# VH-VL binders against q9h9l3: the designs that were tried, part 298

Target 1, 176 residues: q9h9l3
Amino acid sequence: PRKMVAIDCEMVGTGPKGHVSSLARCSIVNYNGDVLYDEYILPPCHIVDYRTRWSGIRKQHMVNATPFKIARGQILKILTGKIVVGHAIHNDFKALQYFHPKSLTRDTSHIPPLNRKADCPENATMSLKHLTKKLLNRDIQVGKSGHSSVEDAQATMELYKLVEVEWEEHLARNPP
Below, E stands for the ipSAE of ESMFold2; O stands for the ipSAE of OpenDDE; V2 stands for 0.75 times the mean of E and O plus 0.25 times the DockQ between their complexes.

## First folded at step 15 (VH-VL)

Design Db1 (framework fv_amlenetug; at its last look DockQ between E and O 0.87; V2 from the best seeds 0.75)
Fold by OpenDDE, look of step 16:
Structure Db1 (fold): chain C 176 residues (1-176), chain A 120 residues (1-120), chain B 108 residues (1-108)
Amino acid sequence: as target 1 above (176 residues)
Amino acid sequence: EVQLLESGGGLVQTGGSLRLSCAASGFTFSNYAMTWVRQAPGKGLEWVSGISYSGEYTDYADSVKGRFTISRDNSQNTLYLQMNSLRAEDTAVYYCAKVRYYGSGSFDYWGQGTLVTVSS
Amino acid sequence: EIVLTQSPGTLSLSPGERATLSCRASQSVSDNYLAWYQQKPGQAPRLLIYGASTRATGIPDRFSGSGSGTDFTLTISRLEPEDFAVYYCQQRSSYPLTFGQGTKVEIK
């Protein structure tokens, strides 16, 4: 089995005016798209902005949510030693207050061959939604109910698979 | 060993009030969300209310909204359910249950329940 | 709310037989968001399965859960005398949390 997982997190706004992005949901899937982790998470600070339109997070989701410190430990246990795939993954790691080794990180928002395959400029930052539609002919993040982090993590993994061989070879020749 | 012990049940008249308690032990109470689930005589299980680990977030079934209040005292390892304006249909065994971390929203430990009977 | 419908209402079987219980959701439920409970007469419910297919601590391997989307199944491979009870499915996909109406497994 491949030691590769994909992660997607949803954040809510905390702190003054809700400008601090705090982890409120985390989803992790394996190489086959099976869900390894999917939990709502309670930030340590009061939530000012649920950002529901994008995050899909509502107040009710916080009722049974896992405290951040506990969730962080659970998530790190899963990620340790794995190649971690994500889209704009620096945001996820920032919210987790954890940074995975660069050599074991794959960010689908910064893979030129992936953009090329989607007929996009190689140095442009494309959205997960756009790449998924273009390359997988799949609609994600539809409706007004907010994002599904499981769906997004699965899409991210599938996108990476399209360029895995080429990109891994590139990284082997050009280690970060 | 995890233990949950409900108390406060009894007979009450329609329109009356009752306060249930649940004493928890065997785990770090303040780290876990808690829930109340009830079961009418000879019927199935019905979720009543939930509360986050700190008590900041609560939610209720529509059938009890505005009448019931869930709360907790983490210093005493105790969960509460204040029931006001009680109705005959509130007659049930009330269970206190612990929410697990993985699979949050599932309940891995239950008390033995306390019976609430509402009569006219 | 998400309505969970269990079938059959009653399942009459003998010890040693295989039991198959169904739980159907009114809308799609994530695999991780379905749980099963066992309740014996005069006792509190006991968690059997969470995440559709993961056995809780101390649960014998004769119990297994499967399914996805709207259709979920609890299987008891070989019924033991202590397995005759009522079984409930429960979802955590959306609030309010809801249970199925239960399936009674009784001795034939």
Scores: ipSAE 0.814, ipTM 0.911, lowest interface PAE 0.5, mean pLDDT 95
Fold by ESMFold2, look of step 15:
Structure Db1 (fold): chain C 176 residues (1-176), chain A 120 residues (1-120), chain B 108 residues (1-108)
Amino acid sequence: as target 1 above (176 residues)
Amino acid sequence: EVQLLESGGGLVQTGGSLRLSCAASGFTFSNYAMTWVRQAPGKGLEWVSGISYSGEYTDYADSVKGRFTISRDNSQNTLYLQMNSLRAEDTAVYYCAKVRYYGSGSFDYWGQGTLVTVSS
Amino acid sequence: EIVLTQSPGTLSLSPGERATLSCRASQSVSDNYLAWYQQKPGQAPRLLIYGASTRATGIPDRFSGSGSGTDFTLTISRLEPEDFAVYYCQQRSSYPLTFGQGTKVEIK
């Protein structure tokens, strides 16, 4: 069967008043949680707001960062042909200026069996932090230094594994 | 092939100035972040300064902040290091290096280096 | 600042032997942020390993890297005469970028 990866991204603010979210870090892990990609990325537009409290991105990270055009090519090469798992993954694809086939996309923020395991409303959108605490008994995104996209991608893969058999069977019966 | 050629080194008294140049060829220079790394005689490697592909972002080791200025001219495929207020501790071979993307912050091509000797 | 401590300082071995070089970080370094370089006398450094374990282009398979967190290892499975050099680890997890102090691999 197809290989599976998990992705998570961090964004900074560009455009007027820093309101546009632009990709500044991307992490991709394999099924076992091994890091396949983890790079700081320099957006093509001027950074107005690093959003450091959440993103963890600082000015010094941009000195050696991979230009967006080059990073996008590297990332898409990894994603092509694979099942891609993420949390609220539409935001990651938007930041990449990319649309992965729906049949190969898994979004842990919208998997009813996963919510049921967490004793949450089946159709609620639950945060990665809450699901990880409830289902994996782990605290992620701890501290004031911003999120780690590696940690978040790894947590996302672990969460998907909890419902993988059930959800893959559901999707086979109900193709998107 | 990728080539980096440093120049501008030499003997200088403390408090003096030098400008190092690094001529780049064999790759699209304007796509790549660049760096300076130095090595004092008989010692290890020390990162000195880095500059983003456009030149917008720069950073420096604490030992050189306020004295050294990194810059680039993408139309001339050249990296520069302006070194002011030189100290004996700045005596080293200075290398320019190309940043590798995928493993960025590692340096996949290096020049042969240029020697800077600072004497009292 | 992240301090990288390499051990041993000098490793005296014969051709054909296995070399194991250690790099310990003062705080955790993500795998993607660790590189190894080789430097022969009178030459510029050469990138050997990036991402803790990935060989750079043209690096022979006798070189391998491993480790995570604070402990990283470079292994040369069978030393060749051209492998006697100084080896440096380097991190990019935190600025300033730092190198280890080096391990010299020399002929016994």
Scores: ipSAE 0.671, ipTM 0.854, lowest interface PAE 1.4, mean pLDDT 91
ESMFold2 (binder alone), look of step 15: mean pLDDT 92; pTM 0.941
OpenDDE, look of step 15: ipSAE 0.794; ipTM 0.905
ESMFold2, look of step 16: ipSAE 0.605; ipTM 0.836
ESMFold2 (binder alone), look of step 16: mean pLDDT 92; pTM 0.941

Design Db10 (framework fv_amlenetug; at its last look DockQ between E and O 0.74; V2 from the best seeds 0.00; counts 0 for: grease 20.4 > 18.9)
Fold by OpenDDE, look of step 15:
Structure Db10 (fold): chain C 176 residues (1-176), chain A 120 residues (1-120), chain B 108 residues (1-108)
Amino acid sequence: as target 1 above (176 residues)
Amino acid sequence: EVQLLESGGGLVQTGGSLRLSCAASGFTFSNYAMTWVRQAPGKGLEWVSGISYSGEYTDYADSVKGRFTISRDNSQNTLYLQMNSLRAEDTAVYYCAKVPYWGSGSFDYWGQGTLVTVSS
Amino acid sequence: EIVLTQSPGTLSLSPGERATLSCRASQSVSDNYLAWYQQKPGQAPRLLIYGASTRATGIPDRFSGSGSGTDFTLTISRLEPEDFAVYYCQQRYSFPQTFGQGTKVEIK
């Protein structure tokens, strides 16, 4: 059995009009929800839009933030060889400018049994917040402080654990 | 071996100015954020200011905002604190400290500090 | 700002005894951003614990940190002569980052 981690990233806006999504925080938790990594990260380009309402990122967080290149190296070291669980994880990988092997990736936004368990259409893309509320009876991403990537990563892991056995069996029969 | 050496402290009159320096060695200075923390005589620690690795982002405690300016010269491995409009309550030992990456702690290395005394 | 209140102000103990230091936050702090420092007279602070419970490099195992939410504890299982100093807790979870007022561990 391979080790499993969950990842969640927060992004800020860079480039013209802040339309480029750049990594500004990354959180990684293990199977038990213990934090393995949680850092604010400085994009290589000037931040135009902190997107604080959603990202929770503020200017003050960038003062002690880790340079992107260094953070990326640290994160990739953690992810290498692991089963990586995330929600809409393609966005996280894009921000990291890294793509994990598909066979070792678990995206809770694309797991039909999870949606079924939540009484949602199996082919629909549901938000992490909705699934967490429905299946874990927990509220996340509440308030004006923005998202907590640690909280989101933990929720993502817990959601996956609900369907882990069934989904892993499915993947074994149907390798991606 | 990581070393941080503060300098520039001394006696200054109220309303005066002083510039502190912190010479860093033993690590890639330009890769790390830095901070200033001060300690009044017989008192506790107070965060003063922080600066990102490139110097692009800075932050200050409310008590020094508008009066102090943090900066750095990565080519010289040196951190600075320009202190203007000094007050008696600014009297303290000023420490520079290294801000580590994940897995290393909060402020993992400190200088020995430099004393700033503001008198009327 | 988050206020960290340490207790007791002074702890008088003998070598070999157990020391328990408290740090209480005015609001919840993620343990990942709670740290403890040691400061001896005439010296700069030294990082002891980060992430509430992780010992910094070179720190003896007699030092341990615990806690979550608003209540954090630094424990010295068996005091050594060199452990008599002032200890500060710090949070960097919320701006501005703040320190506790310190606990002095002195020899009885």
Scores: ipSAE 0.736, ipTM 0.886, lowest interface PAE 0.6, mean pLDDT 95
Fold by ESMFold2, look of step 15:
Structure Db10 (fold): chain C 176 residues (1-176), chain A 120 residues (1-120), chain B 108 residues (1-108)
Amino acid sequence: as target 1 above (176 residues)
Amino acid sequence: EVQLLESGGGLVQTGGSLRLSCAASGFTFSNYAMTWVRQAPGKGLEWVSGISYSGEYTDYADSVKGRFTISRDNSQNTLYLQMNSLRAEDTAVYYCAKVPYWGSGSFDYWGQGTLVTVSS
Amino acid sequence: EIVLTQSPGTLSLSPGERATLSCRASQSVSDNYLAWYQQKPGQAPRLLIYGASTRATGIPDRFSGSGSGTDFTLTISRLEPEDFAVYYCQQRYSFPQTFGQGTKVEIK
């Protein structure tokens, strides 16, 4: 059986007017929610907008941050060959400049059985906060200090576990 | 083998200035954040200042902010601490330390330290 | 600023005994941001544990770290003569980074 991890990333604004999203934190947890990776990452380009209200990233976090090229290599070694779970995960892969095989990718924002359990339309894109509150009776992303990528990755893994058997069987019958 | 060697310590009067250096070898210096930590005689450890791998980002303990300046020269593999307006409470052994990729903010290699004594 | 309070201040034990050192934070600290250091007399500190529980390279397996939130523990399962030293915890979760005041492990 294939090993499974969950990932969540936080981004800052680079490029003109800070509109480009660049990776500034990445957290990876295993099936049991244990942290496998959690580091702040310094983009190769100048940071224009820390996006702190959402990202939780501040200037001080960059003092000890790992260079993007190094962090990317470390992260991809962890992801290779594994089923990777995320929420709106295409944004995370874009920030990593990486494309994980579709057959090994699970996106909790696009799983109809998960929406059904939450009494939401099966094709709706639901926020991680909303799904976690409805299905796990937990409040995440609380307060004004931004998101915790560790907390978000752990919640994403727990959400996937609620539909894992059903969804893995569906994917086996309908290979991507 | 990672090696860090501090220099530039010595005796200085209150209000004086001193520049510490830390020579690095055995690793790609320009890829790693660096830190200064000090230890007053008979006391515990106190973080002083840190600097990102490129030198673009710095931070300081409140006790030294405005008086100390951290910098680095990646072409010379050297970390610096410029200390101005020195006070008696700045008397300590000053260590430079390397920040690892995993466990960022922890310090995996330390120099032997250089003693700074500030006389009244 | 997060204050780290270590206890006991001094721990007097014999070689072969188990040592348990405590580090309590004034505010919750994510596990990944807690480290432990050893400092022998006349030497620079060395990293023992990072991420609350991960042993640094070359650290013997008799050293282990545990805990979460505000309470963290360093355990030395069987003290060796070379383990008598001062131990510091350190957090990098909140600014500024801070160290605990230290626990001295000495020969009884």
Scores: ipSAE 0.610, ipTM 0.842, lowest interface PAE 1.9, mean pLDDT 91
ESMFold2 (binder alone), look of step 15: mean pLDDT 91; pTM 0.936

Design Db11 (framework fv_amlenetug; at its last look DockQ between E and O 0.90; V2 from the best seeds 0.79)
Fold by ESMFold2, look of step 15:
Structure Db11 (fold): chain C 176 residues (1-176), chain A 120 residues (1-120), chain B 108 residues (1-108)
Amino acid sequence: as target 1 above (176 residues)
Amino acid sequence: EVQLLESGGGLVQTGGSLRLSCAASGFTFSNYAMTWVRQAPGKGLEWVSGISYSGEYTDYADSVKGRFTISRDNSQNTLYLQMNSLRAEDTAVYYCAKVRYYGSGSFDYWGQGTLVTVSS
Amino acid sequence: EIVLTQSPGTLSLSPGERATLSCRASQSVSDNWLAWYQQKPGQAPRLLIYGASTRATGIPDRFSGSGSGTDFTLTISRLEPEDFAVYYCQQRSSYPLTFGQGTKVEIK
């Protein structure tokens, strides 16, 4: 079987009025939750809004941050050929300026069996925080110092494991 | 081969100023964040200041804030530390170091250091 | 600011012995952003371990790192003559970056 990883990213605001989302942190964990990658990333354009309450990113984190071009190369080497699990993962791939094969992509924000286990509407888009509390009995993203992308990637992998057998069989019968 | 060469150290009186330089070769300097770390004689390592690859972001240890300024010239592959209002406690060997990106942002290459002695 | 406290201050051992060096953080070092450096007299520091447990390129297998949270360990499984030096831990989990005070490994 193919290796599986989970990814989570934090974004900052760039462009006019800080409305463009640019990658500023990326964390990747393996199936067991071990960290394979975790770096602050410096966007190629000027940061207008750190979005710190949610991103956890502050100006001082950018001092040793990996330039986007270098970080992208490092991250894509890790993702290539693997099943990649994320939550609302299209945003992560957009920030990476990257397209991962749909057949190798798993998005915990759009898995009906997972919603069903959480007593949520099967077609609703549920937050990572909500699913994690309901299904893993754990609080993530606590406090006001911002999210931890490592914590979020680990939670995402654990959520996927709850439905992995059922969902992988479904995808095998219904290729995306 | 990656090489970092510090210069500009020497003897200076309290309240004086010095400018340290670090000449870089053997890598694409403009792609890497850089750091100054110092070591007082017979003592341990102390982080002093860091600067992002473009020079846009800097930070300083509290002990040097307002007195030291880190900068870089990517066209000359050179890192600088302007040290003003020097104190006896600033006496140390000053190293420049290259930030390693893949694998936690540790410092993978160091210069041989330049000695700054601040006398009363 | 995260304070790193290394112990012991000095470790006196003979070649061939196992060395165990401790680094304790005042706060959790999140994401295992801890590095170890070796410094020989008259030389600049050399990176040994990053990410708490990953050996830098060219570092012999006798060096290993472990730990998480607030407690980290550098182990030298069998001391060689060239391993007698000062060792520093360093964190980048929180800004500003900090080093431990060092552990000197010396000939008994």
Scores: ipSAE 0.657, ipTM 0.848, lowest interface PAE 1.5, mean pLDDT 91
Fold by OpenDDE, look of step 16:
Structure Db11 (fold): chain C 176 residues (1-176), chain A 120 residues (1-120), chain B 108 residues (1-108)
Amino acid sequence: as target 1 above (176 residues)
Amino acid sequence: EVQLLESGGGLVQTGGSLRLSCAASGFTFSNYAMTWVRQAPGKGLEWVSGISYSGEYTDYADSVKGRFTISRDNSQNTLYLQMNSLRAEDTAVYYCAKVRYYGSGSFDYWGQGTLVTVSS
Amino acid sequence: EIVLTQSPGTLSLSPGERATLSCRASQSVSDNWLAWYQQKPGQAPRLLIYGASTRATGIPDRFSGSGSGTDFTLTISRLEPEDFAVYYCQQRSSYPLTFGQGTKVEIK
């Protein structure tokens, strides 16, 4: 198995008017799509907006949720030393209050060969949903129940696999 | 060693009230969500209620909503279940259980339970 | 709510035999959020498996969990005398949390 994982996080709104994005769920899968981590997480501050339509997070999910500090430690332990794949992954890292080394980070929202393969402008930012449909012929984030972070993490990993060889070669020649 | 010790069970009449306690030790109580699960005589397990580590978030089975209240005192390492308007169908052994960090919503440690008998 | 149906209701086997227990969910259990418990007479339940396939601390390797979606299985590769008990599956995919009705593994 490759030393590579994919991550996807769901955030809720905290702080004044719920404008602060706080981690409420994190899912991590390995190269094969097996779930390594999937937990609801309690922000340290009061939740003002669950953003359920997108996050899928509801109040009852917070009942058995893991405190943020504990969850963060668990997640960082998994990510340490790995190549971490995500979509618009800077948002995930921001919510985690952690930044993975750039040389070990892969963001599928910023991979020109991936966009090219999907017949999209290379420098455009495409959604995970769109790329997954175009390249994997799979529908994700359907319905009104919110996103599945496991599903999204798996899709992200599968998308990266499509361009892994080419992109890794590119990065080797052009290290970040 | 993790230990959970339930108390407060007993015989009560229909419509009566009872308060269960669960004394926790051997782990940082204030960091973990807790739950109550009950088992009627000769029957299976039924989830009753859950509470987050700080006590801010609670939830209940439909069968006990409006009648039972889960709470906790983290300074005393104690979980509570206030049971009001008790019914015959509430007769059961009530277990206190600890929620895991990994696999939240699964219960890695259980007390020995306390019997609640509701009679008409 | 998610209803978990376990089968068979009773499993009669001898020590040394393989036990296979089924747990079927009324709808897909998200991300394999399923646990298994063992309960012996007069005792509290004990966690065996969480996350569908991960053994809890101290659980012998003869216990294993598998499955996804709506179908899950607990396997005891070689029954020991102390393994005769009632086994419950439980889902944490949605609230309310729910248990299966249990499978009794009894000695033949």
Scores: ipSAE 0.860, ipTM 0.927, lowest interface PAE 0.5, mean pLDDT 96
ESMFold2 (binder alone), look of step 15: mean pLDDT 91; pTM 0.937
OpenDDE, look of step 15: ipSAE 0.839; ipTM 0.918
ESMFold2, look of step 16: ipSAE 0.651; ipTM 0.847
ESMFold2 (binder alone), look of step 16: mean pLDDT 91; pTM 0.937

Design Db12 (framework fv_amlenetug; at its last look DockQ between E and O 0.89; V2 from the best seeds 0.72)
Fold by ESMFold2, look of step 15:
Structure Db12 (fold): chain C 176 residues (1-176), chain A 120 residues (1-120), chain B 108 residues (1-108)
Amino acid sequence: as target 1 above (176 residues)
Amino acid sequence: EVQLLESGGGLVQTGGSLRLSCAASGFTFSNYAMTWVRQAPGKGLEWVSGISYSGEYTDYADSVKGRFTISRDNSQNTLYLQMNSLRAEDTAVYYCAKVPYYGSGSFDYWGQGTLVTVSS
Amino acid sequence: EIVLTQSPGTLSLSPGERATLSCRASQSVSDNWLAWYQQKPGQAPRLLIYGASNRATGIPDRFSGSGSGTDFTLTISRLEPEDFAVYYCQQRYSSPLTFGQGTKVEIK
């Protein structure tokens, strides 16, 4: 069977007015939730807005950070050939300057059976925090110190497991 | 083979200054963050300062802020620590260390250290 | 500042025995940003474990790390003569980066 990983990223603001989202942390976990990758990443451009309230990124984290080009290469090597699970995953791929094959991509923000389990409208875009609370009885992203991309990636994998059999069968019948 | 060689240690009076150097070879120095860690005689390890691969980002332990300056010259593959207003408590072996790509914020290669002795 | 407290201070054992070293943090070290180092007399420290449980390159599999949050453990499953040294834990979750005070593993 094809191996599955979950990814989550934290971004900072670069470019004019800090509007560009640039990768500053990436975490990847395997099916069992074991951490395969978790590093702070130094964007190639000047950071305008750390977005610390959500990202958890502070200036001191950049001191030991891996250069973006190097980190990107390491991350893509891990993702190649695998089913990649994420939440609103298009944002993570955009920050990586990468697009994973659609047939190997799973986005927990857009899985109708998952929303149905949470007693949410099937076509609604639900936050990771909300789905995790409803379906796993866990609080993530607690407080104002920012998100943990490890915690978020692990939660995303556990959410997908709740619907994995059903959704994989659905995708087999309805190829993207 | 990765090699780090510290130099510039010695005896200095309280209030004096000293500059430590760390010569790097066996890796692309300009792609890696670097750090200084010190160890007082018979004591444990204390992080002193770190610097990003380009030199743009630096950080310091509170005990040395305003007195020590970390810098690097990527064209000479050299890390520096400028130590001013030295105190007796700064007496230690000073290690230069490299930050790896995996497990960043830990230190995978260390020099053998250079002794700084601050006399009253 | 996160204070790392190692126990025991000294561990006296014979070759072939299992060593268990503890590192307790004063507050949670989220995301397991914890490393372990070995230091022999007159030598620089050597990285053993990063990310709480990942062995660094060239480290024998008798060394293993575990734990999360505030409680971390280094285990040496079968002590070799070369393993008698001082061991330090180190966190990088928050600045300043801090080390534990060390555990000396000595021959009994």
Scores: ipSAE 0.666, ipTM 0.859, lowest interface PAE 1.5, mean pLDDT 92
Fold by OpenDDE, look of step 15:
Structure Db12 (fold): chain C 176 residues (1-176), chain A 120 residues (1-120), chain B 108 residues (1-108)
Amino acid sequence: as target 1 above (176 residues)
Amino acid sequence: EVQLLESGGGLVQTGGSLRLSCAASGFTFSNYAMTWVRQAPGKGLEWVSGISYSGEYTDYADSVKGRFTISRDNSQNTLYLQMNSLRAEDTAVYYCAKVPYYGSGSFDYWGQGTLVTVSS
Amino acid sequence: EIVLTQSPGTLSLSPGERATLSCRASQSVSDNWLAWYQQKPGQAPRLLIYGASNRATGIPDRFSGSGSGTDFTLTISRLEPEDFAVYYCQQRYSSPLTFGQGTKVEIK
């Protein structure tokens, strides 16, 4: 039982022309891939663009969605004190209006050994979909129904586990 | 203590209208999404409609779309269901239910229901 | 819509026995967005399980939920007299929200 969780968020567009990315779903899984949190979240501002093709979010999902303020509190409670794993996780934290300590953050989009294992340039930013296919031989984000944040979070955790030992040793020698 | 009390049910002719009310207490009503679920006599549960905490977002089962309207008055802690063009198949006990934060789309508290009977 | 099919239709058991109820979805219900309810005659439904495996507040530990994808299970480890009722599964993954047709747990 590690104090490690993986997070993935889906965002919708708010503000002028829908250019503001607002949290609309958040999924958190533990080390084993068990879901700790998975909720639709209602932004405080009017949704201009659901971005359904990517987010999977539809208007109907907002009916029973948890208000952002409440959801944020729930999520932060889960994340506090944990090692948080994500892919391009700065976007998730931005949407949450929360920043986790760097020393407790793991971003699978910025782990050179992971890219190396996938026969990708170490300094390149690879998509979660690509890495998952290459290293786990699993297809995610398939179809036009949008992303599944739980699947993405689980994939992210599994990817990290592939390089966990090496990367944790690296971080111990080179604290962020 | 959370309490939900439905009212407004009764006997109505086919094509008629009824307005159901659900009086809520024991929680901050305006913070929670609400739903209507019905149950025909001797039958199972059927989701009817849902409404977000502010009332901005609503959703309906296909069987009632265009005929039923869900609404709420947060100042009165009351949920409503306006039912128009009622049909025999709308005969059921109508429950209002509360949606918790930890399980959006699930219903953690239910009223005792109000019976709607539609006759020809 | 997602159709939930429960089985068996009726389960006849004695107090103290283990009850296993199944709920099958017509398509994958992502993220275990499945709930279970209990309904006794003349009463409103009561939430038992949410998120496939989480017990609602006040629910005894003899109730447990499991499953993923299209197959979900509600288990009552040792039936108490008050557990004889109708049980419904419900999905919250997509609109319209749908219930299973119910499983009646009756006393043998």
Scores: ipSAE 0.664, ipTM 0.865, lowest interface PAE 0.7, mean pLDDT 94
ESMFold2 (binder alone), look of step 15: mean pLDDT 91; pTM 0.934

